# Ledger of designs, part 17: VHH binders against Profilin-1 (pfn-1)

Target 1, 132 residues: Profilin-1 (pfn-1), of Caenorhabditis elegans (q9xw16)
Amino acid sequence: MSGWNAYIDTMTAAAPSIKRCAIVGAADGSVWARTEADNVFKASEEELKTFVALFNDVTQVPAKGADIEGVHYVVPRTEESLIFGKKENTGFFAVKTKSAVLIAVYEGPNEVAAQVRKAVESMQTYLNNAGY
Short names: E, the ipSAE of ESMFold2; O, the ipSAE of OpenDDE; V2, 0.75 times the mean of E and O plus 0.25 times the DockQ between their complexes.

## First folded at step 5 (VHH)

Design t7 (from t1 with D108S S110G; framework vhh_6fv0_2; at its last look DockQ between E and O 0.02; V2 from the best seeds 0.00; counts 0 for: pae E 8.7 > 2, unsure alone 63.4 < 65, placed apart)
Fold by OpenDDE, look of step 5:
Structure t7 (fold): chain B 132 residues (1-132), chain A 126 residues (1-126)
Amino acid sequence: as target 1 above (132 residues)
Amino acid sequence: QVQLQESGGGLVQPGGSLRLSCAASGFTFSTYDMYWVRQAPEKGLEWVSTISYSGSNTYYKDSVKGRFTVSRDNAKNTLYLQMNSLKPEDAAQYYCAKDYDWLTGYFSSGPEFDYRGQGTQVTVSS
């Protein structure tokens, strides 16, 4: 297990409503770690490259939405380092650190979404403080 | 008003078992992931276990894996922690928590949570 895999495990344990998640390079979308086994994060390289590029101008993302794992999500709003989307009872939170993008796909009511966000943002803060 | 009330703690010998309960009220229990955390003497608050809102996913601190089992009854608004093969190092005040900052607790950088109960004391001694 790579060091980045440990962060995947940490996020999933902190927010068990996360179904799949990944840590990818902010520059190119390369996968550093992801959930596996029954919860494999399946976004393609091309998709991730496109996705991380959304952080270059988050203001445009609500107008176009975001695609993860071949699923199109509505993006109600964005923040400078946060993109989140919704589709029915699913959604995602993506946060940008200095060098990475953390993506968590979740399933459940809006209440668990808030918990997922907290977990992802906590990891974001930790990684930023660690220089990543 | 959100309320959490832990119970089931007590004194047991090493190798013994306890079943903790957490009665929840004041919020839609079935729509929240829930947490068990504990605080041993002279130690910080530490994460023990997490269970998803539906109960479908559970996670455990490495040191309690295989010994502790978290579960929930959403119809009863109750969270449970079955603790088997208890060890002296398991002795602590145990809390159920809503919206616990798991990561902060994990790295011992200061416990953060929105709500937790008054806790129930678990003592393990021969």
Scores: ipSAE 0.819, ipTM 0.904, lowest interface PAE 0.6, mean pLDDT 92
Fold by ESMFold2, look of step 5:
Structure t7 (fold): chain B 132 residues (1-132), chain A 126 residues (1-126)
Amino acid sequence: as target 1 above (132 residues)
Amino acid sequence: QVQLQESGGGLVQPGGSLRLSCAASGFTFSTYDMYWVRQAPEKGLEWVSTISYSGSNTYYKDSVKGRFTVSRDNAKNTLYLQMNSLKPEDAAQYYCAKDYDWLTGYFSSGPEFDYRGQGTQVTVSS
């Protein structure tokens, strides 16, 4: 794929436990690509604008949590360009590049979280090196 | 400073029951998954059970599934392990543990936790 969809395919192939994911603009939350069809990433434009703004100061996020797809997650910890959200046996990893935020929603046991984080961080590095 | 204090161990006959408790302090207990691990004489640490931060998801080692029940009370910062139908092979020092590296999602062949208490002994006599 020539478009941003190829990056969605790369992340879902690297971590099959990713149920839904998206690449959105870091400034405004606009959707560049997302999982579609039976596993549509369902966040609204308004929700995504609020979500990407969390990266303006990740240190405030653990106190208030984060919302994606109308679901509220506890955020046990953040790093400068990473937000990890958890709700029971599901969760998300979100990472920020120069221009984008990568969001992956997953479900499963402990090994799933490690694979998902590795997949999104690998793509984060790739996009940053490509100027995005 | 993270502190974990296990209690509730003792001597029981095969088929008996015990309830272990783990009092936690020094961290926001309700946002962390918790673990029970055990160590028998001449053996390494063995994972027994995991419970998610809210208590809604539980996981068990196959040999204890159906006999052990992990639970938590987030209002009291306390983790529990109800052990029923105890067998001689369950005899061990039992520890609760906080996953220090849970944000990284580490995969391990066994539980290696930096934060655990001194443990409580479970002895199953014949």
Scores: ipSAE 0.012, ipTM 0.270, lowest interface PAE 8.7, mean pLDDT 83
ESMFold2 (binder alone), look of step 5: mean pLDDT 78; pTM 0.787

Design t8 (from d29 with S31N; framework vhh_6fv0_2; at its last look DockQ between E and O 0.03; V2 from the best seeds 0.00; counts 0 for: pae E 11.1 > 2, unsure alone 63.9 < 65, placed apart)
Fold by OpenDDE, look of step 5:
Structure t8 (fold): chain B 132 residues (1-132), chain A 126 residues (1-126)
Amino acid sequence: as target 1 above (132 residues)
Amino acid sequence: QVQLQESGGGLVQPGGSLRLSCAASGFTFSNYDMYWVRQAPEKGLEWVSTISYSGSNTYYKDSVKGRFTVSRDNAKNTLYLQMNSLKPEDAAQYYCAKDYDWLTGYFDSSPEFDYRGQGTQVTVSS
């Protein structure tokens, strides 16, 4: 788990507009690492279990949205391994790797969202190449 | 057209200080996270610091923590890097950047940047 914290730090440093983020197991939503201290990622285990299950059929997610940390987000669209949501000046990007789901909650203007996405997708690619 | 122009580099003795500036234009500066990176001789580009669009969050390479401070003035479209207690290993061409990709390795490998300036040279020598 300590190793996974480094990836949290990497993502947050790469996209400082990320407010909170987590790396969870794709199978069960178990938390492998998350932001701590003043920016604790607060999604419950049950919520995360439900969330990661969305990747089983992402096509249905835009119709119902997604919940993270008790907040409901509109999901404009999805990709096979990508779910992103928006709520006012906040949003999230969630990407699925071979074994994990990376979730980043961000705050800021729309331009920042693109930077956050890039950071998360880069981590996705890195982890996939590493076998995770 | 996106433009970034670094300045403030120079020659300093070990323990000295420099303040780098980056003038940004051609995009809504205040809406973007910004980055400082550097390239030392015979080394690849390395990440130095990141600052959020609002300036509320800052991050630093471990080797510069406590010595470097990133800041920004969104009203002036300017990014800053205050460098104190400079060391010889800090000598490099310093760049400000808007977009980057760290896929090749965030900590030890050279990231790629879509937008960066021409850079400003920092030399540290006794």
Scores: ipSAE 0.824, ipTM 0.911, lowest interface PAE 0.6, mean pLDDT 92
Fold by ESMFold2, look of step 5:
Structure t8 (fold): chain B 132 residues (1-132), chain A 126 residues (1-126)
Amino acid sequence: as target 1 above (132 residues)
Amino acid sequence: QVQLQESGGGLVQPGGSLRLSCAASGFTFSNYDMYWVRQAPEKGLEWVSTISYSGSNTYYKDSVKGRFTVSRDNAKNTLYLQMNSLKPEDAAQYYCAKDYDWLTGYFDSSPEFDYRGQGTQVTVSS
């Protein structure tokens, strides 16, 4: 397994409701690691470039929403380094570190959404402390 | 000014039902996810349920799932909580709340609720 794939495994283990996730470069959306095989994270290169650029000005994201994997999400909440998107019984959390953006797509009730946010924020803290 | 007013609480026997209402004004109600929280005497606030802005998605604390139903009427700017099969453990002051970070109240150890109503008391006694 690659070094970055271990972080994917850590996040999915911490929050089993995560259906797909990825670690992408904050500057260009290049994929460093993602869920594979039965749960492939399938956002296109062009879509990921657009997506990570949302962190350049998170204050504008609630007005327009966000797209990932061809799905449009309402974005009711952003913070300096966090975007939360919702669509029906699914959603995503995305957080930015010094060098990367962590994206987790989940399904389920409100209680699992809290678990997903905790998993991505814990990894965000870890990567920031490690210099990423 | 954001205003939320809860009503519908009362005294009920175990196994009974109540329907709570939350009247909203001072903001565009249909743009916001809404949630119910509760507080028993000398305890912290506890998240109970969330409903998406459109009403299409609902979420519940495990202990109330299957017994409580959250709903909303965006034409009337009103949020509801139908509570069935009530238990003594459900007795609390119930609040509706407006917040984009609905996870903070349940997940965070000391959430700050900027927007909630006065609450309505639910008492369950045999």
Scores: ipSAE 0.000, ipTM 0.160, lowest interface PAE 11.1, mean pLDDT 81
ESMFold2 (binder alone), look of step 5: mean pLDDT 78; pTM 0.792

## First folded at step 7 (VHH)

Design u11 (from u1 with L102R; framework vhh_7pa5_2)
Fold by ESMFold2-Fast, scan of step 7:
Structure u11 (fold): chain B 132 residues (1-132), chain A 123 residues (1-123)
Amino acid sequence: as target 1 above (132 residues)
Amino acid sequence: QVQLVESGGGMVQPGGSLRLSCAASGFTFSSYAMSWVRRAPGKGPEWVSTISGSGGSTSYADSVKGRFTISRDNAKNTLYLQMNSLKPEDTALYYCATGGPRPPPLPGEYDYWGQGTQVTVSS
């Protein structure tokens, strides 16, 4: 596979606790790449369109949470280009670049969450520097 | 498994037109942005155009703006590239790919989709 799939592979290699992830267009939530097969990222285009719109005003997100793959996550707080949430032993990190939103769903304790966040933020920096 | 099959290439004279097609299978086509990427003889890959999953937004490389039009038919899982006013420098193997604009290459990540379809523009 080529194109944006290589970026999915890079993130999952950097943080093996990522169970599913995707790279989607920031403007419309269209999928550029996602994990497939045994680790298929299940979000619909409609759900992703709703999700990326959350980045238009991240300050509203903690009050209502966020839905990914039909699962409702509690969002404790947000940063300008970062939304993250938890539900029991699962969680996600989503970051916005100039043109894309990177979403990584993981399972595990807080130590694992730190690794996932680092992987996603490293990719965010790389893509922003490349003009994406 | 994801499969993309390009077709519609051929030989044309400068100023001519061609329409490329890409038949997609193995994924939910309408959920993915799609791109055309080309590789001229002796050169690296050049991103040509991208269309969003819904078809609501498109983008083009400066070298093809005003001459090429990307479109899709989600009911048929098919991507198209209408190429008008073809120039000798458009001569290349054309590939379709899932996703947005061709990303900057990661070390070792330069693979292409499918066999591509050859476009040759000469007189």
Scores: ipSAE 0.209, ipTM 0.549, lowest interface PAE 3.4, mean pLDDT 86

Design u16 (from u1 with P101S; framework vhh_7pa5_2)
Fold by ESMFold2-Fast, scan of step 7:
Structure u16 (fold): chain B 132 residues (1-132), chain A 123 residues (1-123)
Amino acid sequence: as target 1 above (132 residues)
Amino acid sequence: QVQLVESGGGMVQPGGSLRLSCAASGFTFSSYAMSWVRRAPGKGPEWVSTISGSGGSTSYADSVKGRFTISRDNAKNTLYLQMNSLKPEDTALYYCATGGSLPPPLPGEYDYWGQGTQVTVSS
């Protein structure tokens, strides 16, 4: 109960513009925690397995974009452990740690995107420092 | 909203068996990896076993390999741990959790879980 869903609560409290988010295993895309009920993160098992595999070679992602919850996002660039994309007023940030991938889908202008990125990167740093 | 309720613990002699259950509600159980974690008195949490959402893959801590079997019934939203050849060292509170590994505590969070289910192995 003081498990991975507490991390979802922490991220959404830090950046209220996060509409949906999840923590998934880096190796297989298995869901560890996600938003539920009216804010269910609805990515399929197949989509998540494909998505986490993008971190094996992030340099190829800008050419093809990324799919999350059946929505195709334009990915302008990547870093070794960061993929982000935009589609109109919707966007996402995804970061990889040693063992996990954190995915946050948000809605709003560039100002709220900066808050979401900060929240996700802060959690990435915490997990990496904890050996995850 | 996410609820996990463990049961099936008890007192057993060394070499005995127990089967633990975890009843899950409030989320799409079949989409989540699930783990068993244990905490002995005065010790930190120790990861025991994980099963994928579909049940197609499992993993175990070296200390329990060959003795414990993790399984799930997605139609009943229930996770199981079959524990055979129990040793005094297996004495602990057992917890189920979503995810493929032991989560670290958040900054400022108390390092404890819900009620768990107590397993005591002694003569």
Scores: ipSAE 0.177, ipTM 0.541, lowest interface PAE 4.3, mean pLDDT 85

Design u24 (from c44 with W102L I106L; framework vhh_7pa5_2)
Fold by ESMFold2-Fast, scan of step 7:
Structure u24 (fold): chain B 132 residues (1-132), chain A 126 residues (1-126)
Amino acid sequence: as target 1 above (132 residues)
Amino acid sequence: QVQLVESGGGMVQPGGSLRLSCAASGFTFSSYAMSWVRRAPGKGPEWVSTISGSGGSTSYADSVKGRFTISRDNAKNTLYLQMNSLKPEDTALYYCAVGGSLPPPLPPTEDYFDPWGQGTQVTVSS
């Protein structure tokens, strides 16, 4: 898919340790773009609706964690527009823009996480500056 | 390959109605949000409406709210736009697109990218 899927390609090229990712609507969690085929991002529409609602009050998230693709992640802390979590050797970064939420699931050690975070935050800045 | 084919446009008088269709193929239609986007003569693209993959949520541009209704039939891989109380300002080429809203230009390219189908023309005139 062209359009929003080109943004997925840009993030995965910038951080090859991203295993699955998606761009979803901030209001409803609807899928705008996602990785496909062997790397399909499998979260259900209901799970994503619940997930994006976490950005309404990120201060509550560390107490309960977050679920992505049926996996429960420990969220040690949050920032205003950033939720991140870890589960053994997997982790995720999710950032909110004006209209969207970018979710990247990665595998690897903490050194890898820094590159994934930079890729996601760079795209967040770009989309916010473009009015999204 | 993603294919989108719009239809249902035509000429109507102010106050009239039209129903647009978008036939989609080449992807798991029910998993993706879909949008209608329009381009008036000599103007840039304007987002019109979005519907979630399940059809459970919809959103509309202020200019069409209360007059247009977006819907989908996932069994038929088809997106619809019911347009009522049409105004001359609604005259445009209408496109369907995968995802919510119109994506901005992507780095490193600065050119606007059009993830659209072929479009269907709507003309509202007396």
Scores: ipSAE 0.550, ipTM 0.810, lowest interface PAE 1.5, mean pLDDT 86

Design u27 (from c44 with V98T; framework vhh_7pa5_2)
Fold by ESMFold2-Fast, scan of step 7:
Formats: C-alpha cells, structure tokens, sequence
Structure u27 (fold): chain B 132 residues (1-132), chain A 126 residues (1-126)
C-alpha cells in the first residue's frame, strides 16, 4: 500500500518503538492508512469516530480517559492538538492536523515515549505545512 | 500488493452522465476510506470525493457537489462515481486511491513515490 501508508512507514522508521499506528480523518475517524500484518491497528470506525471527536473539547478527556483498540487509557492531561495516554508500560500519542488525526501506540519507558512524541509531532508539522 | 483498476470513462456532451468504477484487490477494502481524484490537461491533481470504509460518510469537492455521487460495494470490492450534469471543466483522467484528501503530500523521505495508475479518461465536449 502506497499513498498515505508511506507516512506510517516514515513515522515507524523514526521511532521503532511504535507498535501500531494509523492516520485517520479528523471529521469522521475514517482510516486513511494504518500498520498491517503482525502489528495491524485494529479499531472500529465507531470507536475512531468517538476518539477524533475528543479533539472538539480536549478539557473533558482527563476526567474520562480514552479508548483505543478496546483498551482504556488514562489521560493525565491534554494540549489543544495533542492527547496522550498511559496504561502500565503501554501508551499512545494522538495529534490533530487540519484534516487528519495521527495515532501512535507504543510500549516502553519515558525515553521511548519522548521519541514517539517527537515522531508524531514532526509528522503533524509536515502535514499542516502541506495543507492537511 | 494493492491493485486499483479504474474504468467507465468516455466522451459525452455537456449535461451528460457517466458512471466510473474502481476494482480493488490486495487489501481489506472495507477497512479503508476511498477517494476519487482527477487530473485535467496541464493542471495538478484535484481531489473529487471520499467515502469512509463502511460507506457511512461521504465528502465532495465544492466543484462537484450536487452533481456527483460516490458509493461503494464492499462485497464486490468496488468503488463507484456517478457523474451527472457533466461540464467541460470535468474533462480529466480520473483515479481512485485509498485514503482521504488526495493527493497525499510527498513523503518527507528522499525516496520518490509516484501514486498515479492508469486512470480512466473523461472528456466532456460538443
């Protein structure tokens, strides 16, 4: 798969600790690209629609947490275009662009989390500058 | 390998209609959003329409709203574009693609990536 899947490959190359990730539409959570095969990102359209709607008011998210792939994550805090969560040694970073939401699920300690955050924020900047 | 094969183009007079098809193989079609994109002579690519994997949501470029309808048949792995009230400005090669908001920007890597397949030609003229 080419097209948008090339951006998944770019992020996973920059941060190999990403276990699964996806690029979805900001308006409806529809899947544009995702990791496949042994590390397929499995989330329903309904779950993703609910997830991307969290960006409409991120201040409510820390009280409730967030669900990704049927897993409930604790969200300690949010920023306007960033939601991140933790569950034991797993976590995720999700960032919103003009048209998309990038979601990366990872495993590991704080040093790993910092690398994953940098990878998704770099892609966020690139896509925003490209008009997406 | 992902394969997308477009068909259904042709020559029509202004005000006419055409139905385009895109036959998909090599991936779980129902899991992916799909788009139609066109490239007019001498111009860059223009996104036309997107449909979600389930078919539950659709979106259209302002230039085609009210005239074009995107749909899909997940049992047949086929994407469609019904084009009504065609205008000379709709003349282009039409491509289908996975994902929304085509074309995707060029990846930040150094590797060249050409997203274009064969496409199907639509010509609207008198």
Amino acid sequence: as target 1 above (132 residues)
Amino acid sequence: QVQLVESGGGMVQPGGSLRLSCAASGFTFSSYAMSWVRRAPGKGPEWVSTISGSGGSTSYADSVKGRFTISRDNAKNTLYLQMNSLKPEDTALYYCATGGSWPPPIPPTEDYFDPWGQGTQVTVSS
Scores: ipSAE 0.288, ipTM 0.643, lowest interface PAE 3.3, mean pLDDT 84

Design u29 (from u5 with L102Y L106I; framework vhh_7pa5_2)
Fold by ESMFold2-Fast, scan of step 7:
Structure u29 (fold): chain B 132 residues (1-132), chain A 124 residues (1-124)
Amino acid sequence: as target 1 above (132 residues)
Amino acid sequence: QVQLVESGGGMVQPGGSLRLSCAASGFTFSSYAMSWVRRAPGKGPEWVSTISGSGGSTSYADSVKGRFTISRDNAKNTLYLQMNSLKPEDTALYYCATGGPYPPPIPGEDYDYWGQGTQVTVSS
């Protein structure tokens, strides 16, 4: 049996520095899959609804930052379907597909960030090509 | 030694159909997800379709969805791709590939094993 959790597992295997991640609905922030147990992704439905709405106009995000799991991140720049942020030694990458938003939270230096970004963007391409 | 041998390619007219086969050996076939990947002239590899080890889950590239059907026969260690309503843009060398029990994160690029490929030409 494969479900959306298989894609979470694929991303974390590709970039082991991902500490927590989730796949959520682009329209409403509803959780399709997330890391659990020792790596539980802790964002509330209300926070996720607010977060996915940021993709309606990513150009406004650097001015105010973004909140994930109750942590406020500085967002230095956005791209058309990508929001990323940093807070001390942690960071995140979030990408929008046709139907979903992928969010990956990691810990580590810029070298680690590059690997996490690659994993998230690869999954974004995969899901877009699969019609999601 | 892992081996993948594709067959079933050929030349067809637009709107035609073709069925590709991939004979696998050297590994426990039913434990591995299998994919079809194509490479058109002048382009990099493009992922086409993936099927889970059990056959219970399938996925397709947007460009082939509704026209192509991936399937497998684990008793015969064989993967299939049924291609209907073929278009000139489907012209490519088609490869059978495996990346392990989960779908690969990078379409068409992160596979452990590739076959020799089978040529599909759609021409009028």
Scores: ipSAE 0.000, ipTM 0.120, lowest interface PAE 10.8, mean pLDDT 82

Design u30 (from u12 with T98S S102L; framework vhh_7pa5_2)
Fold by ESMFold2-Fast, scan of step 7:
Structure u30 (fold): chain B 132 residues (1-132), chain A 124 residues (1-124)
Amino acid sequence: as target 1 above (132 residues)
Amino acid sequence: QVQLVESGGGMVQPGGSLRLSCAASGFTFSSYAMSWVRRAPGKGPEWVSTISGSGGSTSYADSVKGRFTISRDNAKNTLYLQMNSLKPEDTALYYCASGGPLPPPLPGEYFDYWGQGTQVTVSS
């Protein structure tokens, strides 16, 4: 492997409530690493290409929501390089770096969501500082 | 069980060409970006090229742009690297890897591309 699986492992260890997780290319949505087996991240490359394009103008996303793994999420608001959404008891956080988009899908209440957000933002900071 | 087996290396003179292959098994090949990475003696790993799962996009290190072409055949679970206009600086052990460009190391981690690989030697 290219070593991106270690990044998946680091995020899931930091926030055990992450159910599925992926690291994809910011330019094309190509999958670099993802959770597998019983936790397989199921989004297609076509869906991910559409998803990463949302980062071209995050201010438009709350009006239309976002689709991940064929599930439509309500996006209540966005930040410069952060899109997050909710659907019932599930949610996601997606953060963009120069080269990558990190996506984590979780289940649980707001305290769990905060832990997941912290995990993906910490990794985003690490990658940005490394020029990625 | 994930396996990646490189082949196609050899000795070639400067300006020559070589085509590398990587046979993949044990995972959903078409779902993952694939990369070529190389290690010259005494140096750390250097990312060479990446191709998306569909083959619809490619990227290259500046040192190989215009000379190397990455491609894949998803029906055969095989990744390729066509190397043209080879230079002595391209001499290295070449590895294929699942995923995007070579990531930065995590604290306390060493990237280990010690698998078989395929040796490319460019010399006159």
Scores: ipSAE 0.575, ipTM 0.799, lowest interface PAE 1.5, mean pLDDT 87

Design u31 (from c34 with S101P W112S; framework vhh_7pa5_2)
Fold by ESMFold2-Fast, scan of step 7:
Parts: sequence; structure tokens; C-alpha cells
Structure u31 (fold): chain B 132 residues (1-132), chain A 126 residues (1-126)
Amino acid sequence: as target 1 above (132 residues)
Amino acid sequence: QVQLVESGGGMVQPGGSLRLSCAASGFTFSSYAMSWVRRAPGKGPEWVSTISGSGGSTSYADSVKGRFTISRDNAKNTLYLQMNSLKPEDTALYYCASGGPYPPPIPPSEDSFDPWGQGTQVTVSS
């Protein structure tokens, strides 16, 4: 990708434990950038449309969980612009900016999760400050 | 290696039409949103239109809404912009880009935009 792929690279470099990640449109879940090849982020456009709609009312999400790449995650709690989930040794962090949703899928223990959260929140702050 | 090649520009009179094409290679074209962005002489980049990977969602800048139509042919890895009722204000170098409705901001690790290709020149004048 010519433009947004640099942001995927920056996020993955900041947290090497990210297995797959994507930047998608907040309004429609369309993919702007994602990891490719052996680390391809495989969520369908329809699944992503459903996923980004969760940010319209995050308080409902812990009761039903969330699906990413056909995998159902338990969502223990949410914040206004943050949804995260766990499934055994795998998890994700998703943060919403004004125009985008950043999704990072990782695997590993709690110390790995903390690093991934920091990486996506840093990118969220950068994009919000840039008006995105 | 991602490659985007724009074509179809030219000189037209006000009220005329042009169809721009963007040939894409080096990535899974059908999975990505694609955008048209333009740069007028002496100005910064302006987002024009975006289409989702499936083609099921489109959006347009207010300045072109009702006159331009974005479309894609995923079997041919090609993005199109049909430009009708062209105005002198549409004169610009047109680029296609992967991603959403906004050109990316300056990359976090650099203080310059990722370079676009050569683009295709559209000139609207009498």
C-alpha cells in the first residue's frame, strides 16, 4: 500500500508481538491498510463493518463478545474508544480515532498485551492529533 | 512491491468529461479501499473520492459530488474515476492511492509524505 501501510509498519515495529493488524474506516470498516503475506489480516469487509459498529455503543460489547477473523473473543470490559478481547493466549486491541479503527491481534502473556496496547494507543493519539 | 499507474488525463473544455484509470499491482487489490487524490498548482493534496474493497461503499468530496463517479474492476485490478461536467477548478494532477478517504498524514517516523506515483494531468480550459 502506498500511503497508510507506513502506519502498519510503525505499529508492528513498536510491538513485535503483534501477529496481524489493520487500519480500517470507522464509518464502514473498509480496509485502509493491513499486514500481508504470512501475517495477512483476514477479516472480511462484512465482518469489519459489524465490528466497527460496536463502537456506537461499547457498553453492550462485554455481554456478547466480539468476532475478528472468524474468532470469537471474550471482551472483559470496554472504554469509550477502546475494545479489547481475549481467547486463551490470543487477544486483540481495537481503538477508534475520529476517522479510523486500529485493530491489532497478538498472542502471548499479559506483558505482551501491555506492549500492544501501548503501541495502538500511541498511534491513536498521533492520528487524532493529526485530525484523523 | 506495490505499484499504481494512473492514466486517462488530458485537456478538455469546461463541461467536458474524462475517465481516469489506475492500474494496481503488488497487493491484494480487492481487499483494500482505494482513493483518488488531486493536487492543483500551488496547493496541497485534496481528497476526491474513496471506494471500499468490495465496491459496496463510496464517498466523495463536496466539490465533486454529483459530477464524479468512482468505480473499480477487481478482476482487472483497476480503479476508475468518471469525471463529468468538468470545471476549471478541477485542473490538477490526479493520483490514486490505497487507503481511506484522507491522504495519510506525515508518517510517524518521517517528516514527509509517502510519495505517490507520477499521476495523470487533467487540464480544464477553453
Scores: ipSAE 0.607, ipTM 0.807, lowest interface PAE 1.2, mean pLDDT 88

Design u32 (from u12 with S102A; framework vhh_7pa5_2)
Fold by ESMFold2-Fast, scan of step 7:
Structure u32 (fold): chain B 132 residues (1-132), chain A 124 residues (1-124)
Amino acid sequence: as target 1 above (132 residues)
Amino acid sequence: QVQLVESGGGMVQPGGSLRLSCAASGFTFSSYAMSWVRRAPGKGPEWVSTISGSGGSTSYADSVKGRFTISRDNAKNTLYLQMNSLKPEDTALYYCATGGPAPPPLPGEYFDYWGQGTQVTVSS
């Protein structure tokens, strides 16, 4: 059975600057797949439940920021199904589909961020086209 | 590496019950959502049920709601599926998997099986 880990592998291959990433349930933030070993995505289930709930009203997020892996990120703006944040040289992109939220944490300048965003949005489009 | 070993299948008459088990190893079991997926003869995989890492949330396919119950024992690294009121349509090879509903295949990807699964046959 092909699992969600193949999606993790595809995103990290497309954007090698992704340090850690995960695919979680949109309804509850439960972890479906994540990077492991040297790159373990270590957000708690409770933190992820709070995080995915941000997609219920993304307009509130820039005022309070977002927490991932115990790190508080500044969220400059949001789009309907996209939350992204920045902290120094580290950032994240999170995109929501009908059933899942894809989260990628990266390090690097704006050029790197653009590649990471493209990778997660590409997967979001693929899943949306498949009805996910 | 990740290993998932299913057991508990068998032959049962319509209306009967079976309890499937999935023994997990090689990863932090309690951190991952777990699912049951089945494949009937000549058909593609069908998602059956998912449980969150903590066990705090569950979800079910419409075809099994009210009849099946998913549960887990994180101390034993074991996932369960209690199947009640079994129907001939439930006849399938049952697999456990990490994560939620099975994703669509990626381009150029073929399905890999996590173990041999456990066969459930419902017949009179």
Scores: ipSAE 0.537, ipTM 0.784, lowest interface PAE 1.5, mean pLDDT 87

Design u33 (from u1 with L106I; framework vhh_7pa5_2)
Fold by ESMFold2-Fast, scan of step 7:
Structure u33 (fold): chain B 132 residues (1-132), chain A 123 residues (1-123)
Amino acid sequence: as target 1 above (132 residues)
Amino acid sequence: QVQLVESGGGMVQPGGSLRLSCAASGFTFSSYAMSWVRRAPGKGPEWVSTISGSGGSTSYADSVKGRFTISRDNAKNTLYLQMNSLKPEDTALYYCATGGPLPPPIPGEYDYWGQGTQVTVSS
């Protein structure tokens, strides 16, 4: 229903190592768009609401970690608008804009993490410049 | 001074085709995603299709997938919707809309809308 699916496609094309991703509302974690079918992003509404609230004070996140799709990730550090985590050979990057939070879950070695980060940060810049 | 002006609507019989156009001005067209949204008599707005600024990505509502094709000509600042195999259920006022580089999730939240062009499919 959402026209935002085109932007999910843009991120996954830029970083093929992204396994699942979503664009959610920053205020409530409501899903605007997400990967579907074989790559369905499975986070519950309650989990997403909790996750986006982490951006209210990112300095607390490294001590506690973060949960996405029922998986607990270790968060080594945060930046003002960026939370990222690791769990074995999987990881995620999440960035906040004025109105949205972009979450990308990837699988693979450390070499692919930089490409995934670049893809979500590029979209973050694009959204912020658009007023979102 | 952002303006969107739709044209190409009309009356057609079931199974017919129409090509809608949207002339855009007042902004850098190629930098903005564009959408088609329709409103049928007695119903709320329904998102139909979106195309990225470059034209490299398109998406469609399930109700029109395989029958409608969205495209754009950035040199002419024009958005198109080719509608084939039209059904009575496609009868609606069709709007082109943009919310900036990215479309909002709710069609009613687009920053700019055209006046609409009427499509009527009947025998």
Scores: ipSAE 0.014, ipTM 0.177, lowest interface PAE 8.2, mean pLDDT 84

